# VH-VL binders against q0aze0: the designs that were tried, part 225

Target 1, 268 residues: q0aze0
Amino acid sequence: MKIILVNNRFKENTEKKAQEIAGQLSALNVEVIIDNGLDEPYAGTVDFIMVLGGDGTMLRAARRYGQRAIPVLGVNMGTVGFLSNIEINELAEYLPLILREEYSLEARMMLEVAVFQQQSLLTRVFCLNELLLRSNSPRMLSFALEISGQKLEPYRGDGLIVSTTTGSTAYSLSAGGPIADPQLDAFIVTPVASHIINKRPLVVSPEREISLHLLEEREAIIGIDGQIKMDFGAENRVLIKRAPHPLLMVNLKAKPFFTSIDRSLQRQ

## First folded at step 11 (VH-VL)

Design N97 (framework fv_inotuzumab)
Fold by ESMFold2-Fast, scan of step 11:
Structure N97 (fold): chain C 268 residues (1-268), chain A 123 residues (1-123), chain B 112 residues (1-112)
Amino acid sequence: as target 1 above (268 residues)
Amino acid sequence: EVQLVQSGAEVKKPGASVKVSCKASGYTFTNYWIHWVRQAPGQGLEWIGGINPSGGYTTYRRKFQGRVTMTADTSTSTVYMELSSLRSEDTAVYYCTRDIYEGSYVYPNFDYWGQGTLVTVSS
Amino acid sequence: DVQVTQSPSSLSASVGDRVTITCRSSQSLADSYGDTFLSWYLHKPGKAPQLLIYGISNRFSGVPDRFSGSGSGTDFTLTISSLQPEDFATYYCLQGTHQPYTFGQGTKVEIK
């Protein structure tokens, strides 16, 4: 078996733990590739991906490997989140199940985001949670939203979020979007501080294509999974659609989604 | 061995434009962002902007918007930074630098640097 | 813009001394997931800057273990445990969490 360990180098003391786990896996005749996120993703064949960290590390792993149809397990090393399945202190207990492939997989849809300037593709990225379009200045944006070629009335406000159902508990939630069952495939379109009072979040089929562009020149950014920020101007257009492959998340331990989100909302 | 090699020193008059090149070698050119950072005499380092060579996507510091243009030529593995409407305060050493790998993304941890290009703006 | 201030602006030291440089940001440098993009660079006149530390505390390839980084939130520290002759230079921190990315003003480490 060949496993990729995805480690987060933007938190303290993670490298030593990754090496300890790699040693443990090697003792069980597992080939280990450590991915610190600093070089190109490992291009060879691999059987399993183990993500060491929190939700942020899982989002990074999903962008790097999510389109390859490889089982991905989130192993939490600190703050409890929504994307990890087991805790690091439980790894030894579940490792035999991993090696025997005794687990289920949950498919989580991803977004494909393509940014154009005129007809030229500038960048293409995949993400698990959301794309955010927002103003980067005190001035409101005026922008156009098209859903499968249907042109909606112009939006005015601070921005817009296009989210997966997995992302429904991330930034979309903070902006007033609905909490969605992650078993559903859908886009959630959530306005950010809309100046038009009756602009409501939309839940649309994942087969839809969503297009955004600015109607006047403003300082704006697009954000990906709350981690990546890119300039967005009136010369740009973004096209959002369902990614070709879902992320295959490993389920070793049942986590009741609804009680988990309820518990999270009671904390501060 | 990763190397970034920049073009030579330039002397320009106020109002002119300057175009500095940065030739990359030793890695896959289209997999890493290239950023530009300058240092004026007696001053600290200042980030200007960056480019993704894969598609040409750029991000610029606001104060340079409208004056700076970054482009990439994949056939020569070269990034260019053009700065227009030059002023005396643009006199600086300009560095290109490689960002750590994150695909199409911008993460400003600058691992390898070019040798620098002195741009002098004087009458 | 996020302001980044280094302290001290300059210091005098001898070979073998322990040197500490601090970097303070006007806003937290942790993103919503706790990832922190703070790096340290060494710069000598006539040469390109060199990456020393990234992600608060990770040494870049080839960087001697006398260099260490620590910190969280708004306060960060670069420590040189035993200063060597080649370490007399100007040091810069860089915050990369918020655009525009901003460097500190620099700390010059001079021979005593």
Scores: ipSAE 0.527, ipTM 0.801, lowest interface PAE 3.1, mean pLDDT 89

Design N98 (framework fv_inotuzumab)
Fold by ESMFold2-Fast, scan of step 11:
Structure N98 (fold): chain C 268 residues (1-268), chain A 122 residues (1-122), chain B 112 residues (1-112)
Amino acid sequence: as target 1 above (268 residues)
Amino acid sequence: EVQLVQSGAEVKKPGASVKVSCKASGYTFTNYWIHWVRQAPGQGLEWIGGINPSGGYTTYRRKFQGRVTMTADTSTSTVYMELSSLRSEDTAVYYCARDYEGSTYLYWFDPWGQGTLVTVSS
Amino acid sequence: DVQVTQSPSSLSASVGDRVTITCRSSQSLADSYGDTFLSWYLHKPGKAPQLLIYGISNRFSGVPDRFSGSGSGTDFTLTISSLQPEDFATYYCLQGTHQPYTFGQGTKVEIK
């Protein structure tokens, strides 16, 4: 068996813990590849991906490996989050089940984001939470939204979020979007500080194709999962659709989504 | 194996432009940002900006905005930095350096190019 | 801009000495996920800077184990446990969390 350990090297002492876990797995005849997020993704075949860290590390792992249809387990390293399933101090207890493949999988939809300049593809990325379009200057944006060939009336405001259901509790929530069951597949389209009356969040089929472009020359950015930022100008167009494969999240123990989000909201 | 090789020293007059190249080899060119850092005589290191070769996306330090242009040629694995309206204060050694997915954060710089001395004198 | 200040600006040391260099930022270098993008470089005249430490505490490939990093938030430290002749150089910290990315002013380690 071959496992990728995705490690967060941007916090103190995480490298030592990753090496310790790799040693434990090797003692069980597991081949381990450590991915610190700083090198190219491992190109070979693997059986399982173990993510050591918080939600940020899981978002990076989803972008790197989410489209390979490989089971991904989030192991929490002390930060509270929504994307981990077990705690690090529980790992030894659950290793025999992982090695025997005694777990269930939860499919989480992902976005495919393609950015164009005229007719040329500039980049193609995948993400688990959302794409954010926002102004990078004091001026508000004027932009066009098209859903499956249907052109909506122009938007005017600070920006727009196109989110997965998993991302419904991230930036979309802060912008007034609904909380969605992450087991549902849907796009959530949430305007950011719209100046046009009655622009509401939209919940649309995951089979829809969404496109965005600026209607006037402005300095804007598109953000991916809060981790990647790309300049976006009037010469650019972005196409968003459901990614070919969902992220396959490993479920070793029940983690109740609704009680978790309810508790978080009561403390904000 | 992994390396960045820069073009040679340049001498320019005030008001001119300079274009420095940085050729990459030994890795997948489009998976890494290339950043530019300079060091003026007797001063420390100063970040100028960076480019994602995959799409040509750029980020520039504000003081250079409007004077600096970064471009990438994926067919030759080469990044260029052009600095216009040169002043004597632009005299410096200019380095290119690699960063992985630096579009939101700068992770680290490795490898570095050997440096290009740009002298601006009248 | 996030200001990064190194202390001391220079120091004199002998081979075998323990050397400590501090880097302080004007605001926290942790992002919204608690990730901190702080690296250390060695620089000698006529040569390109060389990466020593990244992600606060991780030693780069091929860097001797006498170099170590630590810290969190706004305060970071580079330690050289036993200074060698090739270690007389200028050291820089770099914060990569907030744009524009900023280097410390440098710490020159000179022979006593």
Scores: ipSAE 0.553, ipTM 0.813, lowest interface PAE 2.7, mean pLDDT 89

Design N99 (framework fv_inotuzumab)
Fold by ESMFold2-Fast, scan of step 11:
Structure N99 (fold): chain C 268 residues (1-268), chain A 121 residues (1-121), chain B 112 residues (1-112)
Amino acid sequence: as target 1 above (268 residues)
Amino acid sequence: EVQLVQSGAEVKKPGASVKVSCKASGYTFTNYWIHWVRQAPGQGLEWIGGINPSGGYTTYRRKFQGRVTMTADTSTSTVYMELSSLRSEDTAVYYCTRVYDEVYLTGPDYWGQGTLVTVSS
Amino acid sequence: DVQVTQSPSSLSASVGDRVTITCRSSQSLADSYGDTFLSWYLHKPGKAPQLLIYGISNRFSGVPDRFSGSGSGTDFTLTISSLQPEDFATYYCLQGTHQPYTFGQGTKVEIK
């Protein structure tokens, strides 16, 4: 068995803990590749990916490895979140189940984001939560949204979010989008501070292609999972579609989605 | 081993342009951003911007927007930073550095040796 | 812009001394997911900066264990537990969370 151990490089003492876990796994005849984020993603075949960290680390791991169709387990190292399944102090308890492959998998859709300058592809990125188009100045944006060749009336406002169902509880929720069951596959399109009062969030088929471009010269950015930031101007176009593979998330311990989100909303 | 090797020192007149190169080796060129940082005499380090060689996507510090252009040649694993309309205040040592993360300047890990650009009349 | 201030600007020390350098930011360096992008660099004249610590507390490959980082929010420290001759240099912190990314002004560690 070969496991990638993704270290959360932004939390204290994570390297010591990663080495400790790697030693335990090696003693059990498991090959361990430690990925601390400073080297290229491991190119070889592996059986399992263990992510030590919070939601931010899971989002990076999903971008890095999510398209390889390998089981990914989130192990929380401190900050509680939605994407981790077990806590670090529970790992020893669940390790035998991991090694016996006694767990279920939850498939989570991902976005494929392609950014163009006129007709030229600039970059292609995958993400688990969302793409955010937003103004990078106090001036609001004027932009075009096209869904599978259907041109909607222009948007005016601070921006737009195109989210997976997993991302429905992230930035989309803050912008007034619906809470979606992560087991569903759908795009959620949520306007950010639209000055057209009847622009509502849309829930659309994951088979659709979504295109965005600016109608006026503005300072704007594209944000991906709250992590990747890219300048976006009137010469740019972004195309969003379902990624070829879902992220395969490991379930060892029940984390009931609906009661968790209900508690979060109660505390707001 | 990972290496970033920069072009040699340049002396320019005010109003001219300078183009500094950064040749990468020892890793997959398109898997990392290359950012540029400078240090003017008597000043601290200052971030200029960065480029993703995997598409040529760039991000620039606002004060350099319109004067700086970053490009990448994937066939030679080389990044270029061109700074135009040079002023005396642009006199500095310019460094290229490798960054894994596409969003944050998350611990630029390997650095070029630096290129001194002198702008004098 | 996020301002980053180091203290002290310079210090004198002897081999074997414990040295602490502080970096303070004008606002929190945590992103929306609680991740903090603060790193520390060693810089010697005529050489490129060298990464020592990234993500507050993680030592870069090959960096001796006498170097450690700590902190959260707006207050961060680099500690050298037992100063060695090769450690006399200028040290910089870098905040990589908020654009434009900003460095501290530097702390020069000089032989006493």
Scores: ipSAE 0.007, ipTM 0.561, lowest interface PAE 9.0, mean pLDDT 86

Design P1 (framework fv_ragifilimab)
Fold by ESMFold2-Fast, scan of step 11:
Structure P1 (fold): chain C 268 residues (1-268), chain A 124 residues (1-124), chain B 113 residues (1-113)
Amino acid sequence: as target 1 above (268 residues)
Amino acid sequence: QVQLVQSGAEVKKPGASVKVSCKGSGYTFTGYYMYWVRQAPGQGLEWIGVINPDSGGTTYNQKFKDRATMTVDKSISTAYMELSRLRSDDTAVYYCARVFETGSYYLDTPFDYWGQGTLVTVSS
Amino acid sequence: DIVMTQSPDSLAVSLGERATINCKSSQSVLYDSNNKNYLTWYQQKPGQPPKLLIYWASTRESGVPDRFSGSGSGTDFTLTISSLQAEDVAVYHCQQYYSTPLTFGQGTKLEIK
């Protein structure tokens, strides 16, 4: 068995804890590869991915490894979040189940984001939460949204979010989007401070293709999961589709989504 | 081991074109973006553009867009940068540099491997 | 375009002393969503390509001695060499990767006094 341990080396306790866990797994005859986020993704085959950290670390792991259809377990290191399943102090208890493959998997859809310069594909990235289009200047954007070949009336405002259901509790929520059951597959399209009255969030089939381009020359950016920042200008267009593979999240312990989100919103 | 090897020095007359090559080895060539950067004598570094070697997609610095052409030959793991209508002020060392993988955006990380550089001299 | 300005253009420091190089961007290179500064520092010795020293403004590249440190946020950044060694004589360049076109400072030449 080969396991990737994904951690954030810049969190003070994380590197030492990753080394401890690697030692424990090696003692059980498991080969361990440590991914601290600074090195290139491991190119070989692996059986399991263990993510040590908060939601941000999980989002990075999903971008790097989510398309490989490998089980991914989020292990919380004291940060509050929605993407972890167990706490670090519970790992020893659950490790035998991991090694025997005695767990369930929850599939979470991902976005495939392709950015073109003129007619040429510049970049293709995957994400778990969302793509955010926004202005990088004080001026509002004017942009075109097309859904499966259907051209909508132009948008004017600060931007637009195209989110997965997993991302419904991230930036989309802050912009007025609905809270979605992450077990549903759908795109959530949420306007950001639209100046056009009656522009509402849309919930559309994950089989749809969404394209965006600017109608005026403006400085804009595309944000991916709040982690990647891309330039976006009038010569660019972006195409958003459902990614080929969902992220396969490991469930070792019941985590009640609705009570967790309700508690989080009442807390602040 | 990752290595980027560039073609040798060139001397060109004004109005000519130059094509610099950059051969990658020790990694999956189509997996990483390739940048081109130049450095004129006594001046700072200047970014020319980036190419996705898998798709051939490019983004150019607007200053070079009308004269620079970046291409790749995947069969020999080689990237090319051609600069046309050369002027004396195009005299510089031209570098290729590899950046983070093509599954990420090229602004995610800085340049991680550089070629040795190719001196292009433009003189009458 | 984001303009990068380094100061000073040249700097002479005695062996074992502290060297400080500054870099200023014409607009912020801090991305609020991820709280990262899109700024790097490179070391360039004569006849060699630039070598990555620091990225994300303060993260030291693997293999770079701990006497090198980066600090700053937004528009004002500093590279510090706490105890200058003979091998540190080089030109140092800052670079932003917040927005295209990617832009570099003019370089700071560091020499032994």
Scores: ipSAE 0.596, ipTM 0.818, lowest interface PAE 2.3, mean pLDDT 88

Design P10 (framework fv_ragifilimab)
Fold by ESMFold2-Fast, scan of step 11:
Structure P10 (fold): chain C 268 residues (1-268), chain A 124 residues (1-124), chain B 113 residues (1-113)
Amino acid sequence: as target 1 above (268 residues)
Amino acid sequence: QVQLVQSGAEVKKPGASVKVSCKGSGYTFTGYYMYWVRQAPGQGLEWIGVINPDSGGTTYNQKFKDRATMTVDKSISTAYMELSRLRSDDTAVYYCARVFESGSYWLDTPFDYWGQGTLVTVSS
Amino acid sequence: DIVMTQSPDSLAVSLGERATINCKSSQSVLYDSNNKNYLTWYQQKPGQPPKLLIYWASTRESGVPDRFSGSGSGTDFTLTISSLQAEDVAVYHCQQYYSTPLTFGQGTKLEIK
């Protein structure tokens, strides 16, 4: 059995814990590859991915490995989060189930984001939560939105979010988007501080292609999962579609989505 | 180990073009963005542009966009930067550099490995 | 364009003493969504390419000695060498990677007093 351990290279405690866990797994004749984000993703066959950290580390792991259809387990290191399944102090208890493949998998859709300059592909990135287009200055953006070739009326405001259902409780929620069951596959398109009152969030088929470009030169950025930041100017275009593979999340311990979100909405 | 090896020094006359190469080894060439940066004698560093070696997609500093051309040859893991219509103030050491981590957008990471540099001297 | 300004242009520090180099950006390089500062420090010795020292304003690159540290946020950043060693004689550059064009400070030349 071969397992990738993904850790947060920016936290010393997490890196030390990854080394300890790697030693424990090696003692059980499990081959371990540690991924701290610095090297290229491991290209060989892998049976399981264990993510040590909070939601941010899981979002990074999803971008690096989410398209490979490999089970991914989030192990919480004491940070509050929604994408982890078990706590670090529970790992020893659940390890035999992991090694025997006694767990269920939950498929979470991902976005494929392609950014072009003129006709040239600059980058392709996958993400679990959302793409945010926003102004990087006090000035509002004017931009075009196309959904499967249908050109909508121009948008004017601070920006737009294109979210997965998993991302519905992240930035999209703060911008007025709906809460979506993560078991559903859909894009949620949420305006950010639109100047036009009737610009509503849209829920569209995951088979749709969404295209964005600026209608005038402004300082704008594209944010991916709140982690990656890209410049976005009038010479750029972004194409968003459903990624070829969902992230396969491991469930070892039941976590009731609706009860959790209900509690979160009441917190101040 | 990761290594970026650049072509040798060039001496050019004003109005000529120069093409600098940068060969990557010890890593998956198409997995990392490649930057080009120059440094005039006794001066600071100046960014020229970045290329995605997998797609050939480029982003240029507007100062260089009309004269610089970045390309890649994936079969030999080599990136090129050509600068045309050379002026005496183009005299500089030209560097290639790799971004910090694989699979990340190039603005999400700094440069981690640099080529040894190529001195381009423009004089009549 | 984001303009990067370093101070001082040159600095002479005695062996074992603390060296401090400052870097200011003309606009914030802090991305509020991830709380990261897109600011990097490089060390450049004569005849060599720059070497990555610190990224995300305060994260030390693997293999860089503990005496090097970065601090600051938004527009004001500092590189500190807690106890100067002879091998630290170099030009130090700050760089922002927040937006294009990528821009560098003019460099600070550090010498032994």
Scores: ipSAE 0.482, ipTM 0.795, lowest interface PAE 2.8, mean pLDDT 88

Design P11 (framework fv_ragifilimab)
Fold by ESMFold2-Fast, scan of step 11:
Structure P11 (fold): chain C 268 residues (1-268), chain A 124 residues (1-124), chain B 113 residues (1-113)
Amino acid sequence: as target 1 above (268 residues)
Amino acid sequence: QVQLVQSGAEVKKPGASVKVSCKGSGYTFTGYYMYWVRQAPGQGLEWIGVINPDSGGTTYNQKFKDRATMTVDKSISTAYMELSRLRSDDTAVYYCARVFESGSFYLDTPFDYWGQGTLVTVSS
Amino acid sequence: DIVMTQSPDSLAVSLGERATINCKSSQSVLYDSNNKNYLTWYQQKPGQPPKLLIYWASTRESGVPDRFSGSGSGTDFTLTISSLQAEDVAVYHCQQYYSTPLTFGQGTKLEIK
């Protein structure tokens, strides 16, 4: 068995903990590759990915490895999150089940995001939660939204979110989007502070292709999963599709989505 | 192990063009964005642009957009920056630099490895 | 464009003493979604390219001595060398990578008294 351990290189002590766990796995004849984010993603075949950290570390792991159809387990080391399945102090208990492949998998759709400058591809990334287009100044944006070749009336406001169902509880929720069952595959398109009263969140087929571009030169940014940021101007265009493969999340312990989100929302 | 090696010094007349090369080794060349930065004698650093070595996609600083052209040759792991219509104030050391983290947008990470620099002198 | 201003332009510090270099951005380089400051510090010795010291305002690059530290948030940032060594004589540059065009401070020349 070959396992990738993904850790958060920006948190103190996470690399030390990853080394400890790697030692424990090696003692059980498991080959371990440590990914601390400093090198390119491991290119070889692996059987399992263990993510040590919070939701942010899981989002990074999903971008790096999510398209390979490899089981990914979130092991929480910090504040409680929504993408981890077990806590670090539970790892020893569940490790025998991992090694025997005694777990279920939950598929989570991902976005494929391609950003162009004029006709030139600048970058392509995959993400688990969302793409956020927002103004980087007090001036509102005027932008075009096209869904599968259908041009909508222009949007005017602070921005737009294109989210997966997994991302429905992240920025889309804060902008007034619906809470979606993560087992559903759909894009959720949520306006940010729209000045047009009838611009509502849209729930569209994951087979749709979504494109965005500015109608006037403004200072705007594109955010990916709240982690990656780039400038977005009138000469730029973004194209969003369903990624070819979902993230395969390991389920070792029942984690009831609806009761968890309900409890969170009632508090704040 | 990671190394960026640039071409040698150039002397050009005003109005000419210069093309500087930057060869990467010790890493997967197409996995990391390549930046170009210059430094005039005794002055600070100035960003020229960035290229995605895999796709050839580019973003330029508006100050250089009309004169700079960035390209790559993936077969020899080499990036190029050509600056046309040279002026005397283009005299500078030109650097290539690699982004820290593979597969991220270029604004997500700082420059972790730099080439040794290429001095371009423009005088009549 | 985001304008980066360093102070002082030059600084002389005795060996073993503390050196402090300041960097100010004309607008915030803090990204609220990830709570990170898009600010780096580079060390440049004569005839050499810049070397990455600190990124995300306070994260020290691997191999950089513990005496180097970065602090600050939003628009005001500081690079501190707690106990100056002879090899630290260099020009130090701050840079923002929050927005294009990427911009650098004018540099601070650090010398031994």
Scores: ipSAE 0.522, ipTM 0.797, lowest interface PAE 2.8, mean pLDDT 87

Design P12 (framework fv_ragifilimab)
Fold by ESMFold2-Fast, scan of step 11:
Structure P12 (fold): chain C 268 residues (1-268), chain A 124 residues (1-124), chain B 113 residues (1-113)
Amino acid sequence: as target 1 above (268 residues)
Amino acid sequence: QVQLVQSGAEVKKPGASVKVSCKGSGYTFTGYYMYWVRQAPGQGLEWIGVINPDSGGTTYNQKFKDRATMTVDKSISTAYMELSRLRSDDTAVYYCARVFESGSYYLDTPFDYWGQGTLVTVSS
Amino acid sequence: DIVMTQSPDSLAVSLGERATINCKSSQSVLYDSNNKNYLTWYQQKPGQPPKLLIYWASDRESGVPDRFSGSGSGTDFTLTISSLQAEDVAVYHCQQYYSTPLTFGQGTKLEIK
């Protein structure tokens, strides 16, 4: 068995903990590859990916490995989040089940985001939560939204979010989008502070292609999963579609999504 | 071991063009954005542009947009920066540099590995 | 364009003493969504290319000695060398990667007294 152990190198003592866990797995004849973000993603075949950290570390792991159809387990290191399944102090208890492959998998859709500058592909990235288009100044954006070749009336406001259902509880929620069951496949298109009173969030088929471009010269950015930041100008366009493969999340322990989100919304 | 090896020093007349090469080794060439930066003698660093070596997509500093052209040859893991219509104030050491993390967009990360530099002297 | 200003232009510090270099940006380089400062410090020795020391304002690059530290947020940043060693003689540059064009400070030359 070969496991990739993803850790957050920027968090205090996470690298030491990753080495301790790698040693325990090696003692059980498991080959361990440690990924702290400094090297290229491991290109060989692996059986399992264990993510040590909070939601941010899981989002990075999903972008690096999510398209490879490998089971991914989120192990919480003390940071509250929605993407982890077990706590670090529970790992020893669940490790035998992991090694015997006694777990279920939950498929989570991902986005494929392609950014063009003029006619050239500048970058292609995958993400688990969302793409955000926003103004990088106090001035409103004016931009075009096209869904599967259908050109909508221009948007005017601070920006737009294109989210997965997993991302429905992230930035889309803060911008007024609906809470979606993460087991459903759909794009959620949520305006950010729209100047046009009747612009509503849209829930559209994940088979649709979404494109965005600016209608006037403004300072704008696109954000991916709240982590990647890119300049976006009038010479740019972005194309968003469903990624070829979902992220396969490991479920070792029942995690009641709806009661968890309900409690979270009641508190903050 | 990661290395970026640049072409040798060039002496050019005003109005000419120069093409500097940067060969990457010890890593997956197409996995990292490549930056171009220059430094005039005794002065600070100035960014020229960035290229995605996988797609060939580029972003230029507006100051250089009409004169600079960045390209890549993936078969030999080499990036190029050509600067046309040279002026005496283009005299500088030109550097290529690799983005910090594999798969990271260039605005998410600083430069981690730098080439040794190519001195371009523009004189009449 | 974001203008990066370093202070001082040059300083001389005795071996074993603390060296402090400041960097100010004309606008914030803090990205609210990820709470990261898009600021980097480089060390450049004569005849050599710059070497990455610190990124995200405070994270040390692998292999960089513990005596180097970065601090600050938004528009005001500091590079500190807690106990200066002879090999630390260099020009230090700050850089923002918050937006294009990417911009650098003018550099601070560090010398031993």
Scores: ipSAE 0.571, ipTM 0.815, lowest interface PAE 2.3, mean pLDDT 89

